# Designs tried in a protein design chat: VHH binders against Serine carboxypeptidase-like 19 (SCPL19). Part 15

Target 1, 268 residues: Serine carboxypeptidase-like 19 (SCPL19), of Arabidopsis thaliana (Mouse-ear cress) (q8vzu3)
Amino acid sequence: SLLVKSLPGFEGPLPFELETGYVSIGESGDVELFYYFVKSERNPENDPLMIWLTGGPGCSSICGLLFANGPLAFKGDEYNGTVPPLELTSFSWTKVANILYLEAPAGSGYSYAKTRRAFESSDTKQMHQIDQFLRSWFVKHPEFISNPFYVGGDSYSGKIVPGAVQQISLGNEKGLTPLINIQGYVLGNPVTDKNIETNYRVPFAHGMGLISDELFESLERSCGGKFFNVDPSNARCSNNLQAYDHCMSEIYSEHILLRNCKVDYVLA
Short names: E, the ipSAE of ESMFold2; O, the ipSAE of OpenDDE; V2, 0.75 times the mean of E and O plus 0.25 times the DockQ between their complexes.

## First folded at step 4 (VHH)

Design v18 (framework vhh_7z1x_3)
Fold by ESMFold2-Fast, scan of step 4:
Structure v18 (fold): chain B 268 residues (1-268), chain A 126 residues (1-126)
Amino acid sequence: as target 1 above (268 residues)
Amino acid sequence: QVQLVETGGGLVQPGGSLRLSCTASGFTFSNYWMNWVRQAPGKGLEWLSGINTGGGSTSYADSVKGRFTISRDNAKNTLYLQMNSLQPDDTAVYFCARSYLEVGSSGYTKYWFDPWGQGTQVTVSS
């Protein structure tokens, strides 16, 4: 795991503790699930611990960190084509709770599988993998075993969240260790503007050092700063977005979070 | 249907070389990143190398960096792995795999390997 002390777009050091890392699950460690962990700003030792699951194949748990219940948000009226500025939010649940943002299943965000078989997913498989992730995570974070634990997620995760709770409870009853102090679950309905969110992701990836300056400049020139609902007849923009996608795919497959990609792109 | 077929494996002496090929059909090969992965006896799968759509960007696992070279010929729908300075530890079944990204309406990308080929056996022994 990695303790993150600063983020591109946020001025100065983070006033909260952020950890990121991978947990290996499955037989022979075939699946690597990525997480963001934000400790409570009040009392991490005793405050509730919640795992937050995001729904939909195109949305990572970073959506929860940035848009749903986390400490950071984009400054809505300040995006001017540079690194999107970030600010603290007064609505953050991390002011009173520890939140573990899980990227699941494999193929979501930075989470990956080492085999095609392991990439195959179902609701039932995902529920089991979340339980496996938690048992392994608590072994590495034993200081949180006694904190009251909750499973949370957006409305799209409505089937997965209750199913994961049931799986955890059944595992406890069977004597699986460590015992998880499960108290319940929370279902939310975060509202986001998908088009605005999409437009911010490309410059945010650039600000995070995940794509090269050359690729970002080509994207800005060919796409005019609009990275969603792209006209397929704009071949330069579409091809540069494909290069962006492949660059992000390379980072994911190698799990090199801050790597600048070196990919071919269409000249503006 | 989408298919990947690996060839070029065989028995080779330590220090020797082999060139693997993977022929793709059923999809537009030039639109996809391609990868080589392997599975040694009794071990899990190990990713070895990846190459972008145009062939200008390549990456390698530390275990093979400097010894293996990935390349592609989009006109022939073929992916290659040139393996030099082979070691007994390189004994494995070698697979090629396609990778791609999906951009959702929320704008986040996700990625996986699909499809996989049948594999080709490489044995490094005296």
Scores: ipSAE 0.000, ipTM 0.125, lowest interface PAE 17.6, mean pLDDT 71

Design v20 (from z12 with L101I V103F F111L; framework vhh_7z1x_3)
Fold by ESMFold2-Fast, scan of step 4:
Structure v20 (fold): chain B 268 residues (1-268), chain A 124 residues (1-124)
Amino acid sequence: as target 1 above (268 residues)
Amino acid sequence: QVQLVETGGGLVQPGGSLRLSCTASGFTFSNYWMNWVRQAPGKGLEWLSGINTGGGSTSYADSVKGRFTISRDNAKNTLYLQMNSLQPDDTAVYFCARSYIEFGGYTKYWLDPWGQGTQVTVSS
């Protein structure tokens, strides 16, 4: 695992603890799932722990960190064509909860599979893999095993989130170790402006090193700094956005500029 | 003991209106965000609307924005949902739910507790 001390667009060191890492799962360790882990800013030892699922290979867990319930947000309309400035948010769930952002299934974000068979996914397989991930993660983070635990996600995760809770509960009943202190699940609704969020994703991807300087410069020139509601007859901008979508296929679907990362808040 | 009680549901024709109420007891109502959620037959739960402690800030799901209005009366410990232009697909059990707010303005979006719900049926 790696402690992350700074992020592009945020001046100075992060005032919260961010850890990233991989957990091997699957029959022979042929799936590697990537996570971002943000510790509670209040009391990590006692505050709830939640895993946040974005659902499917089309939306990265980074969306949860930046746009759903994490400690950082873009500075509204102050974007000027450089790396978008980031600020702390007063609405962050990480002020009172530990949040584990999981990139699942394999093919989401930095998560990958070592074989074609292991790469193939279904809702049921994803539910089982989430349980496998958590059992392994708690072995490496035993200090969090007694914290109240929740499964969270967006409305596109509507079947995955409740299914993962059921799989965890069944595993506990069957004696799988370590026992997970599961309390329920949450579906969340972000408070960000959709158009601002969409327009900042391209500069953010460039700032994070997820797209090349050449592609970013081409996008800025051809699209005039506006990456949503693009005129289809602007062939240069449309072609560059297709290249962006292809490059980001490991993290986002071809519809990155749509609302795939949006969630609706529901407790079940 | 913390308790929420929803009332005001019933049968209404398409295009009609209903006003739901949720009465809170056992806690300081004015210290908490309040929410409306619903569950349609054979569907999952759907969050509809939220209101901050003082009532000055509200949010809505896209499916109800412009048709539903959330409000609160802290003196009466009561949350309201005014529903206009009702459609058959608004048929559901409607629940109110408290969400926590951290002292100093940090919000914790845990829905706890839930009421028993009130049935809304939109049919001819």
Scores: ipSAE 0.000, ipTM 0.114, lowest interface PAE 17.8, mean pLDDT 70

Design v22 (from z12 with G104R T107D; framework vhh_7z1x_3)
Fold by ESMFold2-Fast, scan of step 4:
Structure v22 (fold): chain B 268 residues (1-268), chain A 124 residues (1-124)
Amino acid sequence: as target 1 above (268 residues)
Amino acid sequence: QVQLVETGGGLVQPGGSLRLSCTASGFTFSNYWMNWVRQAPGKGLEWLSGINTGGGSTSYADSVKGRFTISRDNAKNTLYLQMNSLQPDDTAVYFCARSYLEVRGYDKYWFDPWGQGTQVTVSS
């Protein structure tokens, strides 16, 4: 696991503790799930611990960190050609709770599968993988075993969240170790401006190394810094955004930490 | 100033009914989930029920399912709890609490603000 001291778009060191890492799961360890872990700013040793699940195919749990209940948000300013600015939220749940943001299933954010079979998912398989992830995560973070534990997620996770709670409870009853101190679950949708969110996603992905410098430059040039409500007749911008979408859809590939996402795109 | 005020508590015999009300002021009531939580003598806080912003989605703790009904009137900034088939074990102080998201379980950290509470006593 890696302690993260700074993020692109945020001036200075982070005023909260952020850890990232991978947990291997699956029958033969052929699935690697990535997480962001933010400790409570109040009392991490006793405050509740919540795992936050994102819904929808290919959605990144960074949406929870940035938009749902985390300490950071994009400023409401229009993109101006620099790294998108991030600011602290005064009403973040991380002021009073520890939050573990899970990138699941494989193919979401930095999470990946080593085989095609392992990549295939269903609601039931995802519920089992979340339980497997948590049992393994608690082995590596035994100091959080006694904290009251909650499963949370957006409204797209409405089936997955209750199902994960059921799997955890069943595992506890069957004597799976470590015993998880499950207390309940939380559901909600992030309150965000979709145009601001969309406009900052492209430069944020570039700042995080998820897309190449060449693709980002082409996007800025062809789209004029506006990546939402694009005129369909602007073929260069539309084609470059399609290349961006293709690159992001393959994020579970070896590109996850490299600026080597190379696809055909139209130059201005 | 954000404020929640519970009313409607009192003494009732086993098998009886009571309706609790919670009046909200100082915030946009229709933007928040609302919850009922209770504390029985000598016990901890127990989450009972939640209702979404529009009133169309509700949730209940197993201990009160089928007996209690949560509802809201956004035009009056008021939350309700209809309690039927009351049992001695329902004796508690009942609190109204706001939350940003749906909560299904109790932890004080999910709720802000809390009401002052109203006493319900179930006794012959």
Scores: ipSAE 0.012, ipTM 0.477, lowest interface PAE 8.3, mean pLDDT 76

Design v23 (framework vhh_7z1x_3; at its last look DockQ between E and O 0.01; V2 from the best seeds 0.00; counts 0 for: pae E 11.3 > 2, grease 25.5 > 24.2, SAP .672 > .668, placed apart)
Fold by ESMFold2-Fast, scan of step 4:
Order: sequence, then C-alpha cells, then structure tokens
Structure v23 (fold): chain B 268 residues (1-268), chain A 125 residues (1-125)
Amino acid sequence: as target 1 above (268 residues)
Amino acid sequence: QVQLVETGGGLVQPGGSLRLSCTASGFTFSNYWMNWVRQAPGKGLEWLSGINTGGGSTSYADSVKGRFTISRDNAKNTLYLQMNSLQPDDTAVYFCARSYLEVGGYDLRYWFDPWGQGTQVTVSS
C-alpha cells in the first residue's frame, strides 16, 4: 500500500492521511481491486469505518472522495480547460469516520481483471467480491477490525449496498474470518451540483493520467468545455464522450501506467 | 439555534397505540432525512425508522416493521411516529435525529446530528 502525500490540483501537502493499494481477490487471484483509504481526522482508532461503493463500472471511487462525503471538493470557479483546483470541503464525513473507497467491479478506475472470465460481472458476483475484498483488507489492517463497520454508497448502489451487508452477515454466521463488525448501511447522493461534478470529471481524469492527451484535446474541441447536457446532434462531442465512457469503464492498469486509452474517438 | 423536541411519550398498556411528534427549528427541515431511534433501559441505541426529504420513501428496522409508521409534515417542520401493537420490549426513550443521507442498521449514532432530547415510552401492565 502507498501513503499519498499530495494530489494533482491541491496546493501543498494533504492535511489528512490517504492510503491507496490493491487487494487480490477471485478464485485464482485473477481480480485486483483498488482502494483509497482516508483515516478519520479526529480519532481513527475508535471512529466508525465505512466502505463507500460507487455505482457500476466507470464510476471511480474518486467520485466518492471528491463529490460524496470526502475531504476534497473542486473550487467553485468555472471550468477553463485546465485541471480544476481542489480545496478542503467545509463538510466531510472523514471528520468523524474512516472511509474506504473501493473501485469495484473490475474495470472501475484502477481495478482490473487478468482474464476475460474474471472481468464478467453480476450483482451477486460483485457482492461476493466485496466480501472477499474486506476479509483480505482487514487481515492487512487488523487495527480496524473492532471499529463499527458500515457499507455505504450512492443511490445507484441501492442493490449492491444492501446485498453486500447481507453477504458479510452471512459470512460471519458461516464462520468466515476475520469476523467483520458490520453494523449497517448508508445510502444517498450528494446535494452538490451534478453538472459541475460531471464537467470536472473529464479534466480530472486527464490530469490524473487516466485518459490520453489526444482524447482530452478532442473532447475540449468538440464539446467546448461543456461535458453535460450535450446536444445529441453534436455527433463529434457525443462520440468523444462515448469513447471517454468506454475508456473509463474498461481501463486496465497498463493503460494507466502508459497514460493512454486504446479506444477510438472523433477529432473535431 | 438548531433544535429538535420530541413529545407524545407516556405510559400505555400492551397492545396499545401511541403517536410521537418531533418539532424541528433552526434549520431547513425539508432538506434532511429524519429518523427515529430508541434506547431501552440498559441497552444500546437502536435505529427504528427513516424518512426521506419529501416523505415519499421510508425504511424500518425489522423489529418495528408493520407496527410503526413514520411520516412528516414539512409545512409544520414536524416528524411523526405512529406506534401500534405496542409490546413491553418497546419501552425506551425515543429520539428523533436528522441525517444527510438514508441510513439503516444498528449503532448509527455517528451519522446523526443533531439529536433531540428524547421522550419516554413505557409499555406496562
């Protein structure tokens, strides 16, 4: 695991502890799930621990860290074609809770699968993988095993969140170890402007090296810096956003390291 | 000043009914999920029910599902809990609490702010 001291767009060192890493899961270790872990700013030893699940592939856990309940938010300035600056939010659950942002299923953010079979997903498979991820994560983070544990997510995770809680509880009853101190769930969406969130995701992905310079430049030209409420008759912008969605949903670790996406897109 | 005030508690016989109210002030009531939580003598906190901002979506703990009904009146800044078929095990101090998002389960104290002062419900005789 890696302790992260700074982030693109945030000036100076981070005033909170951020850890990132991979956990291998699957029958042969054929799925690698990536996480961001933010420790409570108050009392990490005793404060609750929550795993935050995003909806489906292409919905990076960074969305939770930046847009749902984490310590960072984009500054309110209008998007101008550069990586938006980040600031500390006046409201964050990380002031009272430890939050583990999981990129699941494989294909979300940095999470990937080593075989085509392992990439195939279903609601039940995802619930099983989340349980397997947690059992493995707690083995490496035993200091958090006694903290009250919750499963959280946005409303798009409405099937997965309750299912994961049930899967964890059933695993505990069957004697799976370590025993997870599961207490409940949290569901909802942030009340922030969804259009601002959507418009910042594309330049943020580019700044983080998740999409190529070529794709980003094509998006900038064809969409004019507006990546939400796109007119369907603007075929170039729509096709480039489709390429962006494809790239983000099917990204492999190799693509991230190379700072390139293998999908086709339309130049404006 | 943000304030939640619970009323309507009292002594009732097993099988009886009671209606609790929680009046909110000092914040925009219609922007928050509202919850009912109880604490029985010598026991921990138990979440009972939640209701969304508009009142159209509700959730319940298994222990009260089918017996209790949560509702709200945003024009009056008031949350309600209709309690039917009361049992001795329902004896507790009942609290209302706001939350930003939907919550469910046990030991949800960390996701609530503010809490009300509570109202005592006793089911006996």
Scores: ipSAE 0.186, ipTM 0.617, lowest interface PAE 4.8, mean pLDDT 76
Fold by OpenDDE, look of step 5:
Structure v23 (fold): chain B 268 residues (1-268), chain A 125 residues (1-125)
Amino acid sequence: as target 1 above (268 residues)
Amino acid sequence: QVQLVETGGGLVQPGGSLRLSCTASGFTFSNYWMNWVRQAPGKGLEWLSGINTGGGSTSYADSVKGRFTISRDNAKNTLYLQMNSLQPDDTAVYFCARSYLEVGGYDLRYWFDPWGQGTQVTVSS
């Protein structure tokens, strides 16, 4: 582990405690998970400890640190080829909590695998790896074992966080050490039930004024409130959905304040 | 059979250049993220670069940014890695790998698949 006193782009020493390091997981130690640990700026000994899992999956948890609830943020949104400047945030959760930003699975951020096979991951595998990581991490950080512990995440982590909590709880029940003082979990705009979320896109669009009352009513009547995987033989519903698609064609569905542009997604 | 085959590795002096090739067979090349990954002796796997073979977008690790260039020829089903300003620390086995994402039920699975057999790059004076 390393205590980070300064960062490129930040003027002067960091006014909070930041630790980074690797934890080896797996029976063979084929996976090395990287983390950022920011101590609470109030009372590290008594404040909650949260592990933060960035979604994607495969996005670096530096995104949590810099773009979500951490103490730092970039000044500006554009990269011009130079070291981007950093500033302190006023809304950091680290003001009242210890936060462990985990880069998982292997391939996320600085986390890596020692074998090709170890690069393979799944939601279930990740849940287990998180538990393994935490058990090992706590051994090296015994002063935090008694802190109320939470699992947090956003986006795709909605699929991971509940399962991770379950895995931690099961581990506790099985007598794995150290006992993790798990209290609960927190999710930000999480992926949960795909069907429910997909179906809600239509009423959401209506609620945001992106489609008319008339179109929405027609959709509800013709589609029976189910707007995904519709029967293609239902011509009225299909036609109304086409109208919906037309209304939404220039709007980015995942962020309605953005234009619908072609973008490439990097998995890890 | 889905297969990747790397070529172009060898011995080069510090400051030299190499161009690696990865030929894909058994699948259509044009809509995948293709990657270069290396493994140095006694070290773990390191992702170096990726390219969207469809759109052409590229990404690089900081360790190789400005020195390595990833490209592809969809007509030839071939991935390339132009490596310039090579240093001894670049000595490794270099692999090409296809990003693979599978959604099965509620379980998302992701990995690199397939992998090539790798090609040895040695940078030494």
Scores: ipSAE 0.006, ipTM 0.216, lowest interface PAE 11.1, mean pLDDT 91
Fold by ESMFold2, look of step 5:
Structure v23 (fold): chain B 268 residues (1-268), chain A 125 residues (1-125)
Amino acid sequence: as target 1 above (268 residues)
Amino acid sequence: QVQLVETGGGLVQPGGSLRLSCTASGFTFSNYWMNWVRQAPGKGLEWLSGINTGGGSTSYADSVKGRFTISRDNAKNTLYLQMNSLQPDDTAVYFCARSYLEVGGYDLRYWFDPWGQGTQVTVSS
């Protein structure tokens, strides 16, 4: 996991605590789920803890962090060819709650699977994966076990959210540990510009050390700062995006500072 | 200090109307979601309606949808609830409450801070 002190597009150091990382789940650890964690600005020890699920098909939960209920927003409502700067929002839910933003299922955002079978998804599988993720995450964050816990999401995630609550409750009844202090769920409507979020992912990965300076510069130069709906005749941009996608599908978060796509890592 | 003060409650006949007001002080009103919540005699808290910071998005509990209208005037630091077609079941103490988030669903008392002191609404012949 990584405590993030700055972000591409935000002026100066972050005035809130942001943690990112991966949790391995599934049989033999074949799925890696990426998350963002923002502590409450009020009283993180006693305030509720919520996991926020963004429900659009293929939309990542970073949408909650950047566009809906998190502490940051882009200045503009619409993409205009460059990624606008980030600013603090005055109505962030993290002013009163600790929020985990989970990227699920595998293939959304920075989350990935190691095999084709592990990429296969259903509503029931997603609900179980959320429970597995939480149990593992709480092992590494025991200070939050006693906080009132909620599952949240937008209207697109409506059935996944209540189903995850039921899977968590069932896991508690079966004796899975740590026990989760589940209180219910919250549903709301996010505001998001998917094109801006998608385009931000490459600079964000670079800022987190997930890709090398060389790959990032090549991407920015060949793609002209646009990483979605690229001109099909631009082979250099397309090839660089394929290399980026491959790199992101194989990275495990606890090695972010010591590994990127251009550097071999060998256990000595 | 941070303060919310409700006014406009009172006695009204069934089918009648009331408009509640909530005046805010001690914080930047336009930066927050605002909500109306009620507590009927001997019952728990019931969330009724919420409105976003600019007033462009509103939400309502099913029990009041179509009868109640939430609005805000950020220049006057004031939240409103227009209540039409009132019935005896609407008898309660009505509170305004500040939140950082859109609320709904289960017991979310942790999400409201601060609350007003409440205004009594009584619907009776």
Scores: ipSAE 0.000, ipTM 0.283, lowest interface PAE 11.3, mean pLDDT 75
ESMFold2 (binder alone), look of step 5: mean pLDDT 81; pTM 0.830

Design v24 (framework vhh_7z1x_3)
Fold by ESMFold2-Fast, scan of step 4:
Structure v24 (fold): chain B 268 residues (1-268), chain A 125 residues (1-125)
Amino acid sequence: as target 1 above (268 residues)
Amino acid sequence: QVQLVETGGGLVQPGGSLRLSCTASGFTFSNYWMNWVRQAPGKGLEWLSGINTGGGSTSYADSVKGRFTISRDNAKNTLYLQMNSLQPDDTAVYFCARSYLTVNPGYTEYWFDPWGQGTQVTVSS
């Protein structure tokens, strides 16, 4: 595996730890799956470890690193045919989690197969290959075997993500080693809006009277003024943000002048 | 050890009813929002319903609104889904899920923490 200290388009050294590499899987090692691994910027030894899967055609796992939950974003809207400039995002999942971005199946990103037959894939084959990849990856990264482990992906991965969890659990039950500390899965439904800053949106909603004083005060106390990349172990903040999201969904789905937030929330 | 165990599935006739249960252990159930999610044969996951910590706030997908009712009993660490007026399109494996919300610039992500294989519901004549 390779520790990556710089990337084309990003000026200077990377302020986070990025590893890339290949893992051989399949019969006789005829499939090579590529990964990007970003360590948590907070506490990599104890923070969750998540594998992020992409399910849409034409989008490698780099889309998760750049657009969904990673530390980098494209700088500006215009592309002039050279390497596009990259900038850091302050709102990435890698502030609180270790994320393993997998290029699967073979033919996605830098992942490849040594034979035509090995390039053929199905949902079931992908689920098995993800399990095989993880067992091999943890052998090379034993320091992460005890971290709570999650399988994540976007809306196109809705079938693959739960199926991969089932394969991992079945493998654990059958005595496959190493035992994977699987805790659950994450499904993202990203809607990108370049005009909105998430941390600003909660104070803005309160200032406009869209959420109650009580909910806002609970959010301030439980979340400490940070409404992005919230630690899952902070249940009060997470529950209050879910109350916020539910309230805002109700307001936007209804006539705004006739509605106000009256959902339950967790007192700080 | 965090566990969510779904029960109550089975074979029912169209127009029938079923009540699903999800028993939680290994965490403080009353501190978490809970959800029901299903997966029909050959399709992706569909979120159906969510309920807040106290049970006073609920939400539903359009496909089940008016037919399904989510509820919880914090004293028993149990989540329920009452399903009425079942139709063949409701055939799926049903999962319960503990949820967290992560709010990022331009999008919101929901963390689901289901455990087990779910419970199969088949609606057939």
Scores: ipSAE 0.000, ipTM 0.134, lowest interface PAE 16.1, mean pLDDT 71

Design v25 (framework vhh_7z1x_3)
Fold by ESMFold2-Fast, scan of step 4:
Order: C-alpha cells, then sequence, then structure tokens
Structure v25 (fold): chain B 268 residues (1-268), chain A 125 residues (1-125)
C-alpha cells in the first residue's frame, strides 16, 4: 500500500490521509482489486468504516472519492487548460467516517484479472469477491477491525450492496476470519418508493456536492421542495429540473463516472 | 488512429464573428467531454470552454463568457465554437482537445489528448 501525499490539481499537501493499494483475491489469486482509502478527519480509531461501491457498468470508485462523498471537488471557474484545480468539500463523509473506495469487479478502474475466466463476472461472484477483498484487507489493517463497518453505494449498486452485506454476515456465521463488525448498509438514492425516491434525489445530490447551492436553492424555490409529479406549466421548476438531470445523467467513458456538474457555467 | 481537425479560423475585424469546427475521428466522440484551448503568440495555453458528452452542460473562462458559445453535434462527430464580439486579444491559434481523467496507481492525472494542429484566428483593425 502507498500513502498519497499530494494530488494533481490540489495545491500543497493533502489535509487528510489517503492510501492506495491492491488486494489479491480469487481461487488462484488471479484477481487484483484496487482501492482508495481515506481516513476520517475527526477520529479514525473510533469513527465508522465504510466501503463504497460504484454500481454503474464499468464505473470507477474514484467518482466517490472526487464527486460523490469524498473530500475533494473541482474548483468551478478556475480551470486553466491543465490539471483541473481541486478544493476541499465541506460536506464530505470523510469528516466523520473512514471510507474505503473499492474498484470492483475486475476491469473497473485499475482492478484487473490475470485470466479471461477470472474476468467473467456476475452479481453473485462480485458479492463473494467483495467479501474476500474485505477479509484480506482487514488482515493488513487490523487497527480497523473493531470499527463499526458499513457497505455503501449509489443507486445502481442497489442489488450489490445488500447482497454484499448478506455475504459478509454468512461468512461471519461460517467462522471466516477475521470477523467483520458489519452494522448495515448505506445507499444513495435507492429505488424503493418512486415518489419518496424522486423527492429526495435532489437534496441527496446537493448533499453529495453534485449540484451547486445556487441550483439547489432555485429548485427549492421554483418547485416548493416537491420534485415529482411536477406541473409542466411551471416552467421555472421544469427548467431547473432539466439542468439537474443533464448534470446527473452524463457519464464519462473509460471506467470513469464523472458526475461533477459545471452548473455555474450553464447558468452564467 | 485518433484525430482532431480544426477549421474555421481566419482574419476578422474587431467586433466580428467566426465559427470554429473540430472534426473527430478514430474514437467514439459522444463518450468524451471536449474542450477549446488557445495559445496567443509568445504566451502559454489558455483554456476557454468545455462541454459534456450530451452537450447539456458547458463551462467558460471569464475572458470569453457571454461572447463565445461551445456546442457539439454527436451525429457528425463535430465540436463547435461560435465566437462573437471578437477583440484583438483573441488573436491566437485555437485547438480542440479531448478531456479525460487517467488514474496511475497513486496519481490522478487530468489530460487533454489528443490535440489537433489548431486553426489561426487573427483579429486586426
Amino acid sequence: as target 1 above (268 residues)
Amino acid sequence: QVQLVETGGGLVQPGGSLRLSCTASGFTFSNYWMNWVRQAPGKGLEWLSGINTGGGSTSYADSVKGRFTISRDNAKNTLYLQMNSLQPDDTAVYFCARHYLEVKGTSLEYWFDPWGQGTQVTVSS
């Protein structure tokens, strides 16, 4: 594993601890899973530990570190044609939690398999590999074994996240070591109730730093805090929801899900 | 092979307009964010504008906000820059560039590649 002391686009040393590394898994050790690990800025020894999974096809967990719940975001209008400037985010979950960003399955981000058979994946296989990854990771990071542990992910991880929790729990019951202190899971925008999901999607995106304060305030004012079953004659609300949808729906190729919206420039 | 070809530059008087085009080949154009960058004589590169994959989100440098408009036509694999109210200090070679984030172990690196040969814009009285 390697401690990362600086990042392109961020001036000076990082004010948080970032570690990256590989964990070998699979029946013959032919799968290498890559992770980013950010320690809590408050109390790493006692704060919760969460693994963050990205469920979009071919997406990288780097999007969680940079754009969903991590400590960094792009600086809006300071881009100068080189590395985009980065700044600290005030709503990062790493203010109160240790977050382990996993690139899974093999083929996501820097994670790879050594054989074609090992690249073949299914939801069940991925859930099993996440459990294998965690057992091995905790052996190398025994200082975190007692921290309350959660599995997290965004809306597309809705099946994988609960399934991984079940797999971990079953492994504990079977006597797999080390015992993982699993407490539950956290989902961003899970598909549960359509009206409730839709209404809270906008506040969730704002809390994750994916939309600007300006756009969020405009949405609250024009839509009255209700973002589902919107009357099409309410042009202000409809236009603001279109801006929101455009920012949230675009993804970047090459196993990178780039969800950072340039909303300030769109509203210029 | 990946290529970007810029066209539409030329000589224009202050206050005039030009429309630049950038035609992409050798990759799936609709999967990438695209940017316009310029370089004035004897100066470094200046980022001007960026556009997301679908064209619904755009960004601009302060020097060109309100005067330049970036757009794209994914069916034609073409990126555009509409330049209005041109000023003498807009004189530069204009490049289009593909934008991507590359992860190299412990490093996060943002790249503009490939680049085209550029197209010359000269604003003179």
Scores: ipSAE 0.000, ipTM 0.110, lowest interface PAE 18.8, mean pLDDT 70

Design v26 (from z12 with R98T Y106F F111M P113V; framework vhh_7z1x_3)
Fold by ESMFold2-Fast, scan of step 4:
Structure v26 (fold): chain B 268 residues (1-268), chain A 124 residues (1-124)
Amino acid sequence: as target 1 above (268 residues)
Amino acid sequence: QVQLVETGGGLVQPGGSLRLSCTASGFTFSNYWMNWVRQAPGKGLEWLSGINTGGGSTSYADSVKGRFTISRDNAKNTLYLQMNSLQPDDTAVYFCATSYLEVGGFTKYWMDVWGQGTQVTVSS
C-alpha cells in the first residue's frame, strides 16, 4: 500500500492520513480492487471503521474522497473558469470514523480484472468479492480488526450493502478468519452543500442552457465568481442571484426550459 | 485531459435508426449522472434523456419517450443513445453532458463537461 502525503490542488501536506492500495481477489487473483483509506482524525484506534460502497456497479475515485463523506472539497469561492483548489471540510465523517472507500466492481476507478470472465459482475458476485476484499484487507491491517465495523453505501447500493453484511456474518459463523467485528450498515442519503453547490451550479446551469448568457455574464460580473454568502450591500450580485433562484425554482435537471428562464436582473 | 466525444451521427432517412455513443476520458465517468441534449438549427438546447450513475434509473423528454433509449457501460466509460423512428424534426447536433456528481451516496456538484457534438440529419 502507499501512504499519500500530498494531493494535486491541495496546498501543503495532508493533515489526515490517507493510504491507497490494491487487494487481489478472485479464484486466481484475477481481480485487483483499489481502495482509499482515511484514518479517523479523532481516535483511529477505537473509532468505527466503515467501508463505503458507491452505487454498487458505480465507482468511487479520488472524487469519492473529495465529494462523499471525506475530508476534502473544492473551494467554493474560487470558481472563475479554472479548476478550483481543494480545501478541508469541517463536516467530514473522517472527523469521527475511519473510512475505507472501495472501488468495486472491477472496471470502477482504478480497479481492474485480468481476464474477460473476471470482468463480468452481478450483485451476488459483488457481495462475495466485498467479503473476500475485507478478509484480505484485515490481514494486512490487523490493528483495525477490533474496531466496530460497518458497511455503508448510497441508496442505490440497497441490495449490495445488506447482502455484503449477510455474507460477512455467514463467513464469521463458518469460522472464516479473520473474524470481522460487524456491527451493522448505513445507507446514505444525498447530501447537498448549498453554498458550494451554488458556486458550481451557476456555471453548470449556464452550460446546460438553463439560464441565459446575459444572466450568467451579469452573475460573473457582479459576483466575481462567488455565488454564496453574498454581502447584502452588494445589491447587484444579490439581485442577480435572486433572478437565478427564480429561474431555477421551476426547473428540474430532466427539463431544459431555456425560454422559461426569462427574468429581469441588475447589471454590474 | 477531461473529454467527452460523441460518435454515430450521420444522414438517415425518416423512419430510420441511429445509435450514438459518447466516450469519456480523464475523469471517473461512473460517478456522474449523464445526459443527452440536442440543438436543432436556429433553436436552443433541448434536454432529451438522463441516466443515473448505475444505469438503473432513466428519464426522457416527452418528445422522444418510446423512441429513444439511453444506456451506459461504465466499464467502457461509454454512454449510448439508441434512436428509433427518426423524424425530420430530430435533425440536430447531439451532445452528451455530465450533470450531478454522486459519489459515496452524496450528490455534490453539478459538473459542466460537454462533448463537441455529433450531427444527426434526418432527410430524404
Scores: ipSAE 0.000, ipTM 0.101, lowest interface PAE 19.4, mean pLDDT 71

